# Designs tried in a protein design chat: VHH binders against Flagellar brake protein YcgR (ycgR). Part 42

Target 1, 263 residues: Flagellar brake protein YcgR (ycgR), of Thauera aminoaromatica (c4kar8)
Amino acid sequence: MAELSTPSPASPAPLDGGRGDELEKFTLRGARQILQLLQDLITHRGLITAHTGGGHSFMTAVLKVDEERGRVVLDPSPDPQANRRALAAPRLTCVTQLDGIRIQFPLVGLGEGQDKGRPALFAPLPAEMLRLQRREFYRLQVPLAHELSCLLKAEDLARKPVEVSARVIDIGAGGVAVVVPTGAAEFVIGGTLPACRLALPDGEPIELDLEVRNLNRQTQRNGTEQLRVGLRFAALPRAADTRIQRYIFKTERALNAKARGGL

## First folded at step 18 (VHH; from LA92 with S107Q)

Design MC4
Fold by ESMFold2, look of step 22:
Structure MC4 (fold): chain B 263 residues (1-263), chain A 119 residues (1-119)
Amino acid sequence: as target 1 above (263 residues)
Amino acid sequence: DVQLVESGGGLVQAGGSLRLSCAASGFTFSSYAMYWGRQAPGKGREWVSGISSGGGSTAYASSVKGRFTISRDNAKNTLYLQMNNLKPEDTALYYCAKQDYEWGYFQYWGQGTQVTVSS
């Protein structure tokens, strides 16, 4: 049998305009590392957003890893339509966090079946997993009760200013992630949003400049379409940096105390 | 299949101008943010510019801001890059790329179009 030579597939472009392929530095391809990370997700009961394409997704979890058969077992959606979309999709893009570190991995060849008599989804182990572990990517998951928001000063289709109040879903030393309704404004990776206002508990909102670093399209469970916008602090005054770090530290301390007391 | 075909490169003297085009097919062009990237000899691929799906927001690497202009024509499924005041450090193979909203970044590069700026 003769093997055909094919061109190498294109890789993702670097996000920071000249520092090379930053994502490759965070990509795990070792089988042992992938197995351990998947086991960590099982142990910490991590919720996973599985994107099926077309802006659709569903919530799932890794139930187990079947090392003997080389596959993962996933929790099916209670929504039969979501399961049909997942089974028809050529790829699931799974996204989650583990202790503030964003984890992302593809699953291909998804099938359905039974696990100990209960419905389950199965896929071969992923060939790679992205684990974004760098200070500017470390993110505290914001408790819903805190209701953090960020007023974005963005542009519409005609390049006219618009203001969008966006819920903050995670926050770190280097930036935030927010969610906005689709079509609320025009966003592009590398775009800057000057004079935005980040509202923290207690005190006046922080005025700061933000840079778009990633964009994910989502369909919420209720059918509402939204955009997750990953934002970097483009310039951050020292007083603002101090307030943000204090919020993160205080919130982490409170969450750790509850986790210990809740066992 | 997604296809991106770049054109418009060539040899130009420093201070000159070129306009690049990227013909897109195999997806709904108007639904995706689009990007230009480049790869200089001996370096990794780098982001140059981006434009939102409707054209309402644009972004540029600091090294090209004020000299390059990204645009799109959604009726013709075509992305453009106007490059003015070219410098030898702009010498590279230039690629267009499509946003991947599930992965969160952009992807897909064609063969690219070579831009060479002589001193």
Scores: ipSAE 0.620, ipTM 0.889, lowest interface PAE 1.2, mean pLDDT 83
Fold by ESMFold2, look of step 21:
Structure MC4 (fold): chain B 263 residues (1-263), chain A 119 residues (1-119)
Amino acid sequence: as target 1 above (263 residues)
Amino acid sequence: DVQLVESGGGLVQAGGSLRLSCAASGFTFSSYAMYWGRQAPGKGREWVSGISSGGGSTAYASSVKGRFTISRDNAKNTLYLQMNNLKPEDTALYYCAKQDYEWGYFQYWGQGTQVTVSS
């Protein structure tokens, strides 16, 4: 299995391939858009995982953009071996998050030097940045205490039906995200899961058809691996829509009240 | 480094069949869901089919369902697409793609293999 912090695709074939149609609409190639996004990372002090290949990575940050020289300035690793791997790599794949949105960009031509007397890494501005804005609609993060669940009717290795009780981690008007143990069932983007059952606190479970839209591996609090499955409602009944919206509204009110009385 | 090499394309008459292969290297093939996509001249790339890491679940675009069959051989690190009853609209460069579990989507890596269907 691939490590969560070390994605294998850091070096696509060097020709015109390497990205799917789904990613193209999230790819920024305009110079002003790229500069603004890099500045946002600087302003919010975004921590970046820089992948050097071979399963290796190090933590860094964009310290500034040198517009005059067309360069981005990065924080070097305190580990000299990590810096040597980064300088030797044909490209550095940078991965970070800004306000829940995943951001990825390549850096090529990495060099070392000093900036205002301090050690730094330098690279030309990236030619593209990926800003994965996957959620156009609000998604409520379901509190752990609610233990909201969805019974998935999926398939096993032999293409036989299996039932998986999955914890719902977010919910919105268009779908849910759930977590399941790794290997509990076979999932693929584009797959349809008919007659699943979403358990809301009010009334009987909702029967609905779901479509797999994304698949992420994640680590539980105790270090064990799970699969996060992003699911779209396929033909959501109106009554189900009403119940889902009511749950979201009630839960938002409760979370809002806690925030006012919290920190 | 990840490499995906597509092969098996060619020129066929409408109604014919072709079998595409995708040779994978640079990653643990059996741990990843895999996909086929295609790009017709002057159009964007479209998803065609997908298969789960163990092969237990498959999915197809409506335009190819019933005519195309995706399969995989995890011992040989190879993905397949059997294309039957081919139509001129199936003419495209065909690419295989690998699931990216960090981002949750899939990515294309190879040059593709050309399928041309004549009437």
Scores: ipSAE 0.728, ipTM 0.928, lowest interface PAE 0.9, mean pLDDT 83
Fold by OpenDDE, last read:
Structure MC4 (fold): chain B 263 residues (1-263), chain A 119 residues (1-119)
Amino acid sequence: as target 1 above (263 residues)
Amino acid sequence: DVQLVESGGGLVQAGGSLRLSCAASGFTFSSYAMYWGRQAPGKGREWVSGISSGGGSTAYASSVKGRFTISRDNAKNTLYLQMNNLKPEDTALYYCAKQDYEWGYFQYWGQGTQVTVSS
């Protein structure tokens, strides 16, 4: 009677390995990318929470990027104690948001000085900046079982209006990401797509204006190239917002129930 | 290597016009959306305008809408910005930018061309 040794349940692969690779996709290391993002923070007067460690932080802003010297200029805190902590910290963790995108970057080697006769903080340019789209934290990945589509009203090469049916891959309160075939229409960041139609399961499509915020070329597993278009809701009626939120909530609940083995 | 070379800047009086050019090389120009940005003294870079790869779609910042026109000649690998009714507030270093479809945004590559609008 050979005791069939029940195979020991395979220890769940540490979930930690996949998250690191995903974060790398959102990490900017290119000097030009970093400079551009810092310049964008200046342009938009983005407030930055600078964490000095020990649970302490202060509000700052990028005042200037000195490309020649390879440094960033920050607004000092009005609190001298906060500035002292910042200067004493081996590393600052800067957190901000730009256009709903969470930005995180380290600063090392903080120093105090003057910029145009005013007190300022100086640091070498960050070696990396993490740009996390709000979508990653707050956007629902649309399940294949609950497909959403968006009819995009765009223009072709001849500036002729065209309608493109796009699959929604993620949705949040601020917008959607869609995929379209390459060449289906002309897209440009900052472009407005008026009177688009977002199809939700609960009723008639929502008409809304969309703004192009990002453009990514993606290669599918089958080798086919597609364009991922990140779209912001330019003007979302309250009723539409409510419907979108309801969809997100309902879908998340269903996904969670499934994950718990309830379906 | 990607190269973008801006030209056409200069000194102009308020109400005047300039046409900027950006010569592109080192990539398939016709396959990329292109953009203009500018950096005024003491300010960060701001987006000014964009044009799709084929030129079928254009976008403008509110500050330049109705005054500036972006265009491209894919046969010449050149991006243009026609700037009309220039204002002192338009004084800036103007940069050409290329879409980065991997990152999802656009990148400035050139040294820029200086536009100065006198009152």
Scores: ipSAE 0.856, ipTM 0.970, lowest interface PAE 0.5, mean pLDDT 89
Fold by OpenDDE, fold request of step 23:
Structure MC4 (fold): chain B 263 residues (1-263), chain A 119 residues (1-119)
Amino acid sequence: as target 1 above (263 residues)
Amino acid sequence: DVQLVESGGGLVQAGGSLRLSCAASGFTFSSYAMYWGRQAPGKGREWVSGISSGGGSTAYASSVKGRFTISRDNAKNTLYLQMNNLKPEDTALYYCAKQDYEWGYFQYWGQGTQVTVSS
């Protein structure tokens, strides 16, 4: 009677988002880290969207972490059908936010039961949790008065070359964030924008290649939708880097002086 | 609710070709950039390719550039990945991903389709 070694539950598929190599930096796999993050979710009463597959989801929350049993307790849906789907699902994808940081984690092996006489869902602790921290790369928020711009060389829907003048909203050593009108050009993460021109106040525009790293739709206070494009400097000449650093330093000093009442 | 269903994977010999499809539903497909990623055994998930919402812009990982072609049919809500000159190192579970314009990145929603390239 060959003991059918129950295949070790396949390690939950890596959490969704970005280049796999970059995502690994944001993936927590340490038991203590996972427990802490789950506890933080409890403390903050974070609402979680649990995706059951097939286009279905329900709202839940982490109610408790049972460290002794190695399980998480979730609030069941008020919809019995949603709970049935959750229990039938091979995997839940849980998505939430804490302090503006997206958190995503898989749950596998859901069961139903009771916690202190109340209906609850149970799952083993997640093996990993994705915490998308915005790159702590210090980015200077560009003062509106500086009117920094970047001429983007992009393509439209017809792959026709277009030039888009984009306002620079933040700048760092590694790149810029710009805002463009919705529909001004086609953007995709990983796309390269060659021979762009970054305009700094101190001289002629800097020609540089940019790589699209993130895309955010933003609604302005006036109701106008804009696209925020995060751009990495793909190839930055040393002279250009020096100019950018000088601008950042000068601007930071000015802002700090103003904050201290010196201007 | 967002649904992405990958298909077209299989076993293929080195040098062979496959065409993957991703059927999208639950959102306005034509309004979102779409992506392919893959996860090889024992490795993390990696970005493979991206295409803008209208299809006017495409991007590829260096490892697949010149061999893979991403395309989309917005009328059919379908994303494609033509894979030519496949190599054993292309063996992976392939996932379709949707742009998340709120968070700035993309999300995988499907179960993936297995591509196995034999030597």
Scores: ipSAE 0.877, ipTM 0.966, lowest interface PAE 0.5, mean pLDDT 88

Design MC4
Fold by OpenDDE, last read:
Structure MC4 (fold): chain B 263 residues (1-263), chain A 119 residues (1-119)
Amino acid sequence: as target 1 above (263 residues)
Amino acid sequence: DVQLVESGGGLVQAGGSLRLSCAASGFTFSSYAMYWGRQAPGKGREWVSGISSGGGSTAYASSVKGRFTISRDNAKNTLYLQMNNLKPEDTALYYCAKQDYEWGYFQYWGQGTQVTVSS
C-alpha cells in the first residue's frame, strides 16, 4: 500500500528575487499566527470570497475556529449549487481583507455538517495564510457609483495592440485592481503595460505605466467570466500620486460619514 | 493531476548558452500563463520570466533581461527558456511554474533542472 504522498500545495511564487524573501515574510505558517488571524476574521465579521475553481466563487465567513479538533467552520452559501461545487473542489481558495490588508489562504478537505443545529461547512485549519501587511497593499473598494475606469494598452492573442477599458474595483497608493472581459487581452505577471490612462472623477485621466502583479478568473452572478487584474503603479508622477491619495481620502471620508448615518 | 517536467540543464562555461524545456500535462496548457523561476544555493526562489497564455506578452527579471528569452509551443504543451551569455550568478535550480487563476499568483510543480555556470 504505497502511501501516495499528496503533493503539498505549492506556495505562490515571488516576482522579484529580492521580493521572494518579502512574500515569505507575508506568509504565516505558525499555528498560533494562523489561529490569531482566523480569530481576527471572526471578530471583525470579515466577508470572505471563497473560490471553488473553474471561475466560480461564493461569499462566506468564518463562523468558528475549533482548536481542539483543528478545524475551521464556514458559513455555507445560500446557493446550493455553490455549496456542491465547494464540496467537490479539491481545494478552496479564500480571499478577504482585514483593515485594508489582503488575506489569502487555502482550505483542503472541505466537508458539510451542522454547527449548533445549523448547516455549516468544515475544513481542517489552513497550513499557511498570506497576509500582505505593507501599506502599499491597502486597497479602497471603489464604490460602483464612481465608475472609475482604466484604459489598458495591451496585446491580444495575435500580438495586435489593443486598448481595453477596464473597470477599477479597488485602488491604493501602490496600484489598482481592474476587471476585464475574458480574452480581451493577454496578461502575464511581471508584464508592463505602458502609457495606460486612469480616469478619476476630479479631472483629466492620469497617464501612467502599470505592472501586472496578479491574475484572477472570476465568474459573475450572471454566469459571465471576467479576469481580475492586479496592477502596480510602475512609474507614478508626484502630481498623479497626490490626486490618487486625495481621491482615496475623500472617498473614505464619505463612506465613513455614510456608515455613521451622517449622509 | 498537474505535471511540469523541467529539462535541458547542465554544466556550461561563463558566456555559454543553454535551452531549458518544460513539458506540461494534466491541464489545458494553452489556457494558462507560464513562468520560470530559479533557486540558487542558500537563497530563496526568484522569478525569472513569464509568458502569457497565447505568448503575446512576455516579462523578464532585470538580472536576465536581454540574455534570456521565454517562449512556448502550445501544440506541444512545452515551455522554453533560451539562456545566452550565462554568468556564474545564473547557477541555480530552474523551475517551471503555472499560473493559478484562483489564487492569483503562479505555482511551481516540478523538481527543477540544475544549471551550473563555471567561471
Scores: ipSAE 0.881, ipTM 0.969, lowest interface PAE 0.5, mean pLDDT 88
Fold by OpenDDE, last read:
Structure MC4 (fold): chain B 263 residues (1-263), chain A 119 residues (1-119)
Amino acid sequence: as target 1 above (263 residues)
Amino acid sequence: DVQLVESGGGLVQAGGSLRLSCAASGFTFSSYAMYWGRQAPGKGREWVSGISSGGGSTAYASSVKGRFTISRDNAKNTLYLQMNNLKPEDTALYYCAKQDYEWGYFQYWGQGTQVTVSS
């Protein structure tokens, strides 16, 4: 009577491995990238929430990047207690948004001083900056089954108008990310795509103007190169905004229900 | 290694014109969107203009629209910025930038070329 050793159930692969790899794709470690992003924050006067730990934070801004000394200059809080907490903190976690994209970076070694006769906070340049290409932490990854598409009105190499049907991969209140075949059209950051059509499952396509905000080349599993285009809603009618929000909410609810084992 | 070398800057009177050039090397120039940025004294670096890899699409900051024209010669690996009707507020160090398709944004590589517009 040969005891059939029941095969030990394969331990489910820890779900946690996929999240770490995704974060690395959005982490900037290049000195030039970091400097550029900090300069962009200065240019746009981006307000930064600086977290000092213990549930405390204050509002600041990057005032200057000192490349020679390898430091960033921050606006101190008008609250002396907040500044004391910041200086006492081993690490400052800075959170901001630029063009709807969440930016997060750590600062360590914070000090106080004077910049051009005004009180300022100083820190070494961050070693890394997280730039979440997703405008809103809440960009919904569009389920493949929904087959969301956006008809892009763009130009080709000859500046001839072309229409490109692009798959929507994520959607948020501020915009969409789409994937297009490489060479389907010419894209440039800051470029406007007028009178595009976003197809949602619940009705007629939404006509809207889009602005190109980022361009990523992606290689698919099959080896095919594609262009991921991050697009901002340049002009969104209120009715369209409501429809988009409704779609996002409905889809998120469905996904959460599925994740809880309810389907 | 990627190299971008800006040139063509100088002193010009208000209403004058300049043409900036950016010589690119160390990468396949024709495969990348290119950009111009500038940094005025005491200000942060700002985006000025962009052109797609093939030159079929262009974009401009509102402050320079109708006055500046971005162009490229892929055979010469050169980016251009024609600046017309220059104003004192256009005084800045002008930089050439290359699209980073991994990061999704663009990077400045050069030392810039100084443009000074006198009133």
Scores: ipSAE 0.871, ipTM 0.969, lowest interface PAE 0.5, mean pLDDT 89
Fold by OpenDDE, fold request of step 20:
Structure MC4 (fold): chain B 263 residues (1-263), chain A 119 residues (1-119)
Amino acid sequence: as target 1 above (263 residues)
Amino acid sequence: DVQLVESGGGLVQAGGSLRLSCAASGFTFSSYAMYWGRQAPGKGREWVSGISSGGGSTAYASSVKGRFTISRDNAKNTLYLQMNNLKPEDTALYYCAKQDYEWGYFQYWGQGTQVTVSS
């Protein structure tokens, strides 16, 4: 009986060995830690974006952790097609945020069933969860009303310079995430985008160099595919850093005030 | 199933050249950014280079910039790494990696190809 060594799920490859070590510091593998974090997601009713592959995703939430059966219970999509895609997917990539900290985890072996007479999705507990606790990884979700944009200087398929105006969806001390139309430009992790322009509400755009750190395909509600590009500030002048921090702080304060019923 | 098979490694003298290949199957190769990484004995895996899905954008680690060239042939589902002016510190197991657009990062799938640079 040859023990079929189950290929160890390929750990996300850090860009730099040092960064791998950094990522490892933020990776939870302990059963207790994972359970606690999932419970925290339940408590806070954290919305989760579940990626099903092919650029498709749906919104879900952790409804329950079944420790006895070693499974997590998820809220199904109101879209039957999204649920079918999820069940057909070999892996879900779940992304959420708790207290401004990005949380990411894979789910494998999704099934459907009922929890307390209601339709639910089931998966084995994740083997690992990424919790990006560093301040540099904190990302403020940018309010749509702020209309933050970043002019990206990139290259097309022919290596010709192109400028792409990208909507900023989140911002932190270390970088921004932007959304671009699929095919608008060529992106690669580790690539540098020089002399980009970040537009903040408080004045002139900030010129800065950006480094591509992650690439996610996302399908919008209207069925349009977009590319989410995670960008690190490669070179940020002190004055620019101050402006960014001020914006983040001001926005967070406003959001918190609104959440408390003050606005 | 996704498969990446690295080849082209070997023993070479310092200052020499090698060309690595990665044969890809089980996915639409032309739709994915691809990467090279390496792992030297006793060290962690490090990123070496990346190329966008269409090949219009490339990136390199500072340690290999100006010496290595990443390229791809989408018609052949093959990724390449031309390595020139090789140094003993380039000795490592070299891996091909595929972009994961769901996770946001890239994943290594192959067994790697050994590159050994002698002094």
Scores: ipSAE 0.879, ipTM 0.969, lowest interface PAE 0.5, mean pLDDT 88
Fold by ESMFold2, fold request of step 20:
Structure MC4 (fold): chain B 263 residues (1-263), chain A 119 residues (1-119)
Amino acid sequence: as target 1 above (263 residues)
Amino acid sequence: DVQLVESGGGLVQAGGSLRLSCAASGFTFSSYAMYWGRQAPGKGREWVSGISSGGGSTAYASSVKGRFTISRDNAKNTLYLQMNNLKPEDTALYYCAKQDYEWGYFQYWGQGTQVTVSS
């Protein structure tokens, strides 16, 4: 039998193709490390969100690792359309957590089959996995009542300065994430936004330089599309860092007190 | 199918110039930020440059800033990298990449185009 054609070779998606140089220290590329992390996900029964593109995703889990065949075995969706989208996608972007640590990995070459008589999805082992330690990248989810904002000094389509007031949705020692309406400004990973202003509740806004680290599209409940912009702080002065850490600490304590006190 | 096809590489003397192209298909090109990356022998892929979906914002690695210029033609679904004053350390396989707004990072690298800079 002759092979009539082969599909275009699927290239492994880069976990770190841009300004993700700092993420390299958290990227696992060794076969033994990858197998161990996948086994840990199996052992802890980690629930995985598998993104198929076009705003679609489904929930899955790693059922087993087949070392002899070099494959992972995934739980199929009960929705047949989700399975068809997954099989048609050039890759699945898998996102999960293990003991509070964010795990991401791509799967390419997804196939359909059976495992011990039950339907299953199969893919080659990923070439890399991201294991992002939460303590070092902790991000406080900002309560809506605080109304934290950041004035971004960005660029428009004509490369002209434009100011965008953006709501801060999370904040950590290394940066913030903000949301803006789609089309409010032009953003690209690696882009720098000088002299932005972060408004904390106590005191004057902090002037700081920001660098775009990630860009996500999100749909609000009213159907409006927004852009989530992940931003890294450049060279923070100690006073600014102290104010940010104090805000995080006080807000965490207040949230924990409400959760424990039932108030 | 999303496809990115790089071209324009070659052998060039130090101090010379090359213009790389990336032909895109299978997605709405004008809706996505686009990037160039490169991989020198024995090294991992590294980011070189990026351009926003409308072309209003660009970014460059410090090693190429002032020498390389990223651009795009949304009518032709094509990304470009103009490389001037090339140095031997620019020798690499160059790839273009598409923003993934669900994952938040870059995706879908083609086979690349080889740039070799001789002394």
Scores: ipSAE 0.750, ipTM 0.929, lowest interface PAE 0.8, mean pLDDT 82

